# Designs tried in a protein design chat: VH-VL binders against q9fz32. Part 34

Target 1, 221 residues: q9fz32
Amino acid sequence: MALYCRDTLIIIFQKLTVADLARASCVCKVWNSVATEDDLVVSAFTAPWRIKELVGRPASVSFWRDNGIWKFAISHRICRGDSVTSLAVKYAVQVMDIKRLNNMMSDHGIYSRDRLLIPISNPEILANTTCYVELDKYAKREVAVLYLEGAPKREQPVPGTNQQSNLSADGKRRLIESLRRSMQVDDGTALYYLAIAEGDPRSALSEFSADLRWERQAGLN
Below, E stands for the ipSAE of ESMFold2; O stands for the ipSAE of OpenDDE; V2 stands for 0.75 times the mean of E and O plus 0.25 times the DockQ between their complexes.

## First folded at step 15 (VH-VL; framework fv_ogalvibart)

Design x6 (at its last look DockQ between E and O 0.32; V2 from the best seeds 0.00; counts 0 for: pae O 6.9 > 2)
Fold by ESMFold2, look of step 15:
Structure x6 (fold): chain C 221 residues (1-221), chain A 124 residues (1-124), chain B 107 residues (1-107)
Amino acid sequence: as target 1 above (221 residues)
Amino acid sequence: QVQLVESGGGVVQPGRSLRLSCAASGFTFSDYDMHWVRQAPGKGLEWVAVIWYDGYDKYYADSVTGRFTISRDNSKNTLYLQMNSLRAEDTAVYYCARELGYSDDYYEGYFDVWGQGTLVTVSS
Amino acid sequence: DIQMTQSPSTLSASVGDRVTITCRASQSIRSWLAWFQQKPGKAPKLLIYKASSLESGVPSRFSGSGSGTEFTLTISSLQPDDFATYYCQQYDSYPLTFGQGTKVEIK
């Protein structure tokens, strides 16, 4: 092939389902390269649900081949007085679907765990949210989880992946470019805030915003 | 050999109580959810109750709620059904059944092993 | 509660016939449906789970299909051992419920 057509394929493939992207990836080397591009795959996975951001990367590439509603769940922090029945009522879901999602045959009751996965009864709750790819040790599956009370603490890494240590060189470059555009700074400044935030782009933006507010309060430009 | 054996059936008057037992053998009883299913003579099957593997989560058919209690003793590999305030419509053969949960990380959730049943007759 | 309605209630057939039994749910049960066979004086025997999956050791002449609210059990060529009563059962949600049964009799 003498001419490069990657940008044209990106535009075409951006409209494909995850199943059609998987089929496209089997056609030839050029199509495989474009159809397996991380940003394109994540976009195809999240777009039907209008998810704002998907954080973390799965250990298995097969994760991306099915984005049905069962791939997503609410991560509920277990509180005193919770039961499977009370949670089913609270989230308007069936008891047996909680059982199915959490593999509740061979583990202890809900109080032996910190969190319980809740199936999504109304897909609209996923719109404009951040989901986290996690390997749930009780469900024995990778799940894209939604935290209703806010993002998990940074000491709880996504399953099978540490974004700080497992980012590809291309992934790191894209992250730096994204931060540079968001903060409107040079590459060196973007790298500085990414480093103090330990590779977390949200923390990097928070630190930058805090430093900028301090500079404005002190009269520094 | 996986086996379930019911006992404790008999003839009782309306309003009385009866306790059924189901003895399990040939498998790790504490790993499985267990059910009672009944069948009135000449009639179809009716699900009665489930108790989950942990012994805490229990669910009942509307026809028996408040009158029947399912329980288990995992140290004796035994499932129980305490039947209070018996009515004529409770007359049936009572089966215990094991729920097959997961196979190769996929939920199966159906009755794979049944006992032979024990007859309960409620009559004046 | 999810009501399960089977049809027909009774069916007369000859050896070699193709037999079809239907089961209708009062609301969607997705694919959480099982089929059981029961002979007089015996406990039920599982044939089909998840609407269409054949249980181990069940002859291949049995098949299941359907999803949502309408399901079918088919016996492609009826054998003498197949004269029995057949039940569908939903296990989508509690309370678990059975159809009223379909008795398959010798014509």
Scores: ipSAE 0.086, ipTM 0.604, lowest interface PAE 6.5, mean pLDDT 81
Fold by OpenDDE, look of step 15:
Structure x6 (fold): chain C 221 residues (1-221), chain A 124 residues (1-124), chain B 107 residues (1-107)
Amino acid sequence: as target 1 above (221 residues)
Amino acid sequence: QVQLVESGGGVVQPGRSLRLSCAASGFTFSDYDMHWVRQAPGKGLEWVAVIWYDGYDKYYADSVTGRFTISRDNSKNTLYLQMNSLRAEDTAVYYCARELGYSDDYYEGYFDVWGQGTLVTVSS
Amino acid sequence: DIQMTQSPSTLSASVGDRVTITCRASQSIRSWLAWFQQKPGKAPKLLIYKASSLESGVPSRFSGSGSGTEFTLTISSLQPDDFATYYCQQYDSYPLTFGQGTKVEIK
């Protein structure tokens, strides 16, 4: 009898994971009616990540079946100098994960987009944030999107053009190698810092050093 | 039929250069990222390089960085590997491989097609 | 770089035997693992992708399992055509890396 009382069910279901709620919704009509309540589902979906607010609703009910970290992504506005490689370094994720998430065939495909979805490497970034449920046309899936710059604007800026330095291919290669050696990092990392430094190797080294200092201060190393 | 055919292998002295080619047929070559993988005699497989479908992005293994250059001509459906400053340790069968990027609305990223390979021997 | 370690390096078996090959990654590669079969003088042939998905045309006696850092290739009943060298390969991140290979030979 107690399991049919709506209030009792609500109390119990508030403690369930989103996966368990999904299972509960299949037990009977009464359970379904409670387990599918928007507030319960949203709470169960967001609570493990300490998300403050979830804006929007998915078109597909299957969206709520799990709340793994892969359901979330950062929406990055493409800027001048950005590449998939640089973004991978910036967000501490793998190039391939970015490509997979966005259904990209090449790194160069980034230039056709105004924004790029970035996988979440550190779940703590979601804490006390507002996420937006969106259907991404490139990823072809619904994703809870985090905007680091704030709420999405209606007008998305045009992606910046990567001004490749006029360095010859050989020159660029030598420069990257030099930076790699100096920084004791991989080519991707070296490229990242070179990119943010707008092609200036001295500035690139300075930025790298600054980041290392910050990491040390933050106790991340 | 989807096919990759490598060519350009041979015997060269250390310090010399060699250019490998991989001819693609049976598919839209310009839609796929392409890779080189090599295998020393009696040894395992080693990834060498990748080039994106549009030719703009390239990545290399550390062992060949600065010496090898991957390129492609989509108009000719051909992948290339320019090998400079060759070393004895570069002796291997070199395979070109196609990366399956997109399938049924999912990005995959694994090698689904390989060539037969071409042998490069670096010896004094 | 992600190191891939296969075990064993060599395996002697008979036709009809159940064969298991293990591949370990130095860090998590999730499910981005492929298995290849290679016969002497031939190019590698894809068997399994995404750790457990069977490539089209590959016999059902082949199966893959695992995630994260531990993976297995299983041949449920070894056939004469299965004597070859097998390689695992991660495609989680660059540089792409292969295991050292496992040679399956006749006992």
Scores: ipSAE 0.018, ipTM 0.547, lowest interface PAE 6.9, mean pLDDT 87
ESMFold2 (binder alone), look of step 15: mean pLDDT 92; pTM 0.932

## First folded at step 16 (VH-VL; framework fv_ogalvibart)

Design y1 (at its last fold request DockQ between E and O 0.29; V2 from the best seeds 0.00; counts 0 for: pae E 3.7 > 2)
Fold by ESMFold2, look of step 16:
Structure y1 (fold): chain C 221 residues (1-221), chain A 124 residues (1-124), chain B 107 residues (1-107)
Amino acid sequence: as target 1 above (221 residues)
Amino acid sequence: QVQLVESGGGVVQPGRSLRLSCAASGFTFSDYDMHWVRQAPGKGLEWVAVIWYDGRDKYYADSVTGRFTISRDNSKNTLYLQMNSLRAEDTAVYYCAREFGYSSDYYEGYMDVWGQGTLVTVSS
Amino acid sequence: DIQMTQSPSTLSASVGDRVTITCRASQSIRSWLAWFQQKPGKAPKLLIYRASSLESGVPSRFSGSGSGTEFTLTISSLQPDDFATYYCQQYDSYPLTFGQGTKVEIK
């Protein structure tokens, strides 16, 4: 009886880790419905790190199933004179972890990009911050990024809710900015994919990711 | 077929220099980071150096820092090791090795393909 | 630098034996560990990467386990071609380092 009531399940599931929430989602339809609820999932994902706010939603549902420290990164703006070695010293991290996090490969050198993902050496830096869910086009993965320079803290629209969304002109502008940042593209490109997706940012990200994968397979850099 | 072939080994006196080459074939050389690893006769393996895919970043073992220089020519699919101020303890078989990186989540970084090695003997 | 220590240094075994080799890192290397096999006069051959993942073409009798600072390579049923020297290698961070090797000899 109690395990059937939705309100009782919410109270129980609020205390679960992301791993346990994933297990609970496999039990039955009613448990799945509660365990996959956005507020519970986001809370379970962010609570261990004491993150204040997580802006944006991933295209892949598997993003939520592991909230280890490697899911997070500092987004560092590349300046003249930066090198992987100097950034490793600056942030007190290993060169190989920068290499791993960014998938550093041919045609994707440090100076061919505006920003580089930096591994987090001290998790306390995440406490009371706003992190942004982004698909990094060079690293080819979704990451929750921290901007130390104080990037916009406003909540981004929930991806995939366009038909249910009450978006204003300023809400649409913020959505475009979020897509631009998430896809690492200009405003025109972000608007193009949003238009193709009829205002659904999750679909826009998915279409962009598919186009990027095709370009790599075809040898188009 | 992926292949690495080292050359340039030989007998040399202490204090002299020697340049090793590693010819790569069967893969896009410019996509891969490359390593040198050495093995003294009857001893274990010792990592020597790595150079990243575009030749920009290089890292060395302490035992060779300042004396050895790793380099590559991507237009010739060739990896090099310039060995200066050679010492008797540098006597070893020198292997070149290719690093494998891509996986679904992270760049890996393990050595997946090795050459057959070239012997360097430093003696008077 | 991360020191890698293998145990035992030499191991005598018969065909069919279960063989276990251990590798200890001086600090956590998470799971960034590889195992190599080397026969005299030959280049090393990769067996295991990421502590437990079997390289393509390597027989399933080889397996790896461990994380952090303690790792094992297991050969479930030793075959004649398995008499060789085995090395662990951390690739968590530069400089890359190898264990000193474990020689598996015929009894």
Scores: ipSAE 0.454, ipTM 0.797, lowest interface PAE 3.1, mean pLDDT 84
Fold by OpenDDE, fold request of step 25:
Structure y1 (fold): chain C 221 residues (1-221), chain A 124 residues (1-124), chain B 107 residues (1-107)
Amino acid sequence: as target 1 above (221 residues)
Amino acid sequence: QVQLVESGGGVVQPGRSLRLSCAASGFTFSDYDMHWVRQAPGKGLEWVAVIWYDGRDKYYADSVTGRFTISRDNSKNTLYLQMNSLRAEDTAVYYCAREFGYSSDYYEGYMDVWGQGTLVTVSS
Amino acid sequence: DIQMTQSPSTLSASVGDRVTITCRASQSIRSWLAWFQQKPGKAPKLLIYRASSLESGVPSRFSGSGSGTEFTLTISSLQPDDFATYYCQQYDSYPLTFGQGTKVEIK
């Protein structure tokens, strides 16, 4: 009987990790309603890192499931004379990690960018800080971003382009098939990720990849 | 078809210089990072150097740092390895390899295409 | 530098055998591991990337597993064409490094 009381659940769930909250959310509707509360999820996400404040919310629920150090990055505004090598040295990180995090490709060279995301090697840097949840256009993923030199200039919230792409039934089918092939999963799984991504195939792939990484890190595979 | 063809190998004396070339075809060369990997006779593979797609960022193995220079000419679809102050231990088959980076909007960074290699022999 | 250690150095097997090669990294490389096959006088051929992803055109009898510091390449049923030297490679960070190789030979 005690496990059905909302107040009791809240007290218990406040002590849970993000992963445990996720598991709890699958137990029943009552547990789901509590385990998915924004405050609990944010608290569970930030607590291991001693983050003071998390600004913004991710579009994807999968963001919360991956609370490893790789979820965080430092925003570095590119200055004249910066190179990936120099930044790697400056922040004591590997060049390859910078490259991967930012998806550095020929069409997106360092000089065409306003900033680079720098991976975090020392989690202590996050303690008592404010992190901002952002979708980085180059990284093509949501990242909790740390600004070392002050709060980001309020870029106007890109209105969630609810481009509900009225994809025709045929278009949806093709999209699902494409995702299935790309993810090497069944139709149900592809649909699940597409639904979570609100119909954005790129986001769906990102979510899937994030989950795979999490599973690998958790030793579940 | 995607192809890499190495050239410029041969027999040289210690202390001399040699320049290797790798001709790329069948893909947009300027979009890919390129590697040199070598293999001494009867030995394993050793990474030598990488040059990024724009030619600005270069990284080397410690064993060749200060002696070898990797470069590229994207207009000619050609990768180069300038080898100076050659040593006997530099004797190897030298392979050029393409780094595949572009999959599902995530950078992968693995070597997917290799040339057949060119033999460099450093002997007195 | 990240050291990659393969085991065994040499493996004798028969056609149809299940073969397993292990690669150990001196530090975590997450999943940034590739497996290559090399035949005498030929260039290395990519088999597996990201520890477990099969390269296009590679037979399904090849599989990779592992993360962090321990990785395995498995050939479910060894074929005559599979007698070769296999190398693991980390591409987590520079310098890129290879294992010493595992020679799979006929028993």
Scores: ipSAE 0.840, ipTM 0.949, lowest interface PAE 0.5, mean pLDDT 90
ESMFold2 (binder alone), look of step 16: mean pLDDT 92; pTM 0.939
OpenDDE, look of step 16: ipSAE 0.030; ipTM 0.612
ESMFold2, fold request of step 25: ipSAE 0.324, 0.320, 0.309; ipTM 0.725, 0.729, 0.716
ESMFold2 (binder alone), fold request of step 25: mean pLDDT 92, 92, 92; pTM 0.939, 0.942, 0.936
OpenDDE, fold request of step 25: ipSAE 0.820, 0.819; ipTM 0.942, 0.944

Design y2 (at its last look DockQ between E and O 0.02; V2 from the best seeds 0.00; counts 0 for: pae E 3.4 > 2, placed apart)
Fold by ESMFold2, look of step 16:
Structure y2 (fold): chain C 221 residues (1-221), chain A 124 residues (1-124), chain B 107 residues (1-107)
Amino acid sequence: as target 1 above (221 residues)
Amino acid sequence: QVQLVESGGGVVQPGRSLRLSCAASGFTFSDYDMHWVRQAPGKGLEWVAVIWYDGKDKYYADSVTGRFTISRDNSKNTLYLQMNSLRAEDTAVYYCAREFGWSSDYYEGYMDVWGQGTLVTVSS
Amino acid sequence: DIQMTQSPSTLSASVGDRVTITCRASQSIRSWLAWFQQKPGKAPKLLIYRASSLESGVPSRFSGSGSGTEFTLTISSLQPDDFATYYCQQYDSYPLTFGQGTKVEIK
């Protein structure tokens, strides 16, 4: 009975890592129901870093499967005179890690944006903070973001209390999975094309197809 | 057909200067970070420098810092390497290379397309 | 700077042999490691990126493994076209650095 009692499973699963919750979700219908519970998943995701609160919900279910430090970033407000080199020194991080985290390409110059994502060099900065799940159009993925000066007001979907989006979190997740399969890419790539297409899957596929044609022309296949 | 063609190599005396060019074709040059890599005769590969897509961010190997300047002209699809105060140890075949940035979950940054190289010989 | 050390420097092998080349980094480069093949008078050709991912058009007999500081390139069944020099290269951080190379020769 204890293996099927929801209250007992919640107590047990609250202590599991995100990887172990994924394994538990494969055991049976009851375990799947409990192991995929939003509050449990969020708690498992945030507990290793001692994050106080995680605001917002990712569109991709794969977001929850890895809570390594690269899932988190500081949101730095771009000031006049900032460069990637100066920010690398300021935050004690490597320039290539800023490049990687922000997916620095021709469309993604430092001054084309208000804020730049900074890798977390000291994980203890996350303790007792509020992080926000955001799709960063430039990083082309969903990131849990820390605002050192305090979060700006943002229109973020909040499950069960907010109905601003055209799609629910489940609907967005299914859309991304469908695009991932259609384009035969990972979730990050699918999310990138959705971001540049402003959430329109038809436009996302069109942009991907165009990029694929130039990559074939470039001899990368 | 993606293609990189280096030019400007030759024989120069120590202390002199030389400018290398790399002509790019078959892709949108301004979308890519570009590298110079060199190979001394009979030796291995040595990374020299990178310039990012916009021409502003540049990084160099310690062996060339202060002497070499990487630059690009996106309107001409051309990468440059200005080599000043040349030394005998700068003798090498110089390759330009394109960086592939987009992949899986992260910006990758590996060099996917290379030119044929141009030989620079520094000797008295 | 991150130093990359390859071994062996030279390797003699016959067609059909399994060939293993190792590359060691002086500090962790996570998985930001590429392998290149170079034939005399030619530019390097990318084989493997991110330690284990096969570049498009590269035969499946090539494989890469490792993370952190130790990496290997394996050719499962050496073919005549595979006699060349192989380089590892880290792209974890600037300055980018190459191993010294491994020449694979006909025995």
Scores: ipSAE 0.395, ipTM 0.761, lowest interface PAE 3.4, mean pLDDT 83
Fold by OpenDDE, look of step 16:
Structure y2 (fold): chain C 221 residues (1-221), chain A 124 residues (1-124), chain B 107 residues (1-107)
Amino acid sequence: as target 1 above (221 residues)
Amino acid sequence: QVQLVESGGGVVQPGRSLRLSCAASGFTFSDYDMHWVRQAPGKGLEWVAVIWYDGKDKYYADSVTGRFTISRDNSKNTLYLQMNSLRAEDTAVYYCAREFGWSSDYYEGYMDVWGQGTLVTVSS
Amino acid sequence: DIQMTQSPSTLSASVGDRVTITCRASQSIRSWLAWFQQKPGKAPKLLIYRASSLESGVPSRFSGSGSGTEFTLTISSLQPDDFATYYCQQYDSYPLTFGQGTKVEIK
């Protein structure tokens, strides 16, 4: 009976590894419901590394199952003069590991990427840190990313989004997306027209249309 | 052949908006940071904005901050510059330019390819 | 911001002449300097990157030198095709900045 009490299960499951949670999740529905809780899974994932916080969630559940050091990487912002060799030295890792992680295996490849993921050789670097779960397009996998210089700069809120007080964040996003699609413009442009329209999407579209007409008349299109 | 072609320039009144486009061909557009650079008539070159390859990070010159928006559609191999609240001083030929990044295992970061430019004239 | 100062603003020379253009940065930019050539009505063309590296396809009569704050572009023997405006650019840090340009004209 005690094993069916949610509170008791939580206490027990808090001590389990990710692998053990996975096994527990297969025992019964009750255990599954507790073992799959986000907080427990995150805690189990981060605990071996003494990570303070994990920001973001992976798209794939498989991310949690393989809790190895290779799930983690340092985000290095590229500076002029950097080389894979110099970075390998800097972070005390192998050149080949950097290249493999970032899919830089072609000697003739031209890249203009602004960051490299650096594999982690010493797991102690993760202690008491914040890691961010990201899908890296070059690595083609989800990675828990460590930023040594601070949190990734969030896209500066486009100035003017503060005036639309009444729409939920989700509503605003949907609205912007709708306008973007309707206008066939980028988010910034959509936001601009929304702002000049005082938050009215119809007015925004009207203004945009007026500008397009003017451009056509002026021979600009 | 690597090529950049700007379009969208023309004559516009102050306070109006204009959108420039830069069509890229002959290379993997999504792998490169892209820049806008402008040149007023009879004047020198002025950097305007940069956008990272993934479109996540953008930087602007102080002179255009808050008015211009750089963006890109990698699926269309196109760079954009939305220009709002245009001023007379924004009159210029606008060039798009590609940034050369990594050569093998060494990062460079210079502009190697330029378009022919598109003229924007802001006049009352 | 890093200011780039070119000298001279205008240079009159003859075909076959050795031409030297200087560029000074307000602070050290290490070797992150590029030289561009621009002809009237045309886009800038990259000549030199990393202060001294010749861009592919650029004639060997062009050369760049310098580091830190002082840089030079040299045309060993000026050709008719070289009459143009030249710009230095630092790409050490944002905002990217250009020199004011040097017009090389026929004497």
Scores: ipSAE 0.604, ipTM 0.812, lowest interface PAE 0.7, mean pLDDT 89
ESMFold2 (binder alone), look of step 16: mean pLDDT 92; pTM 0.942

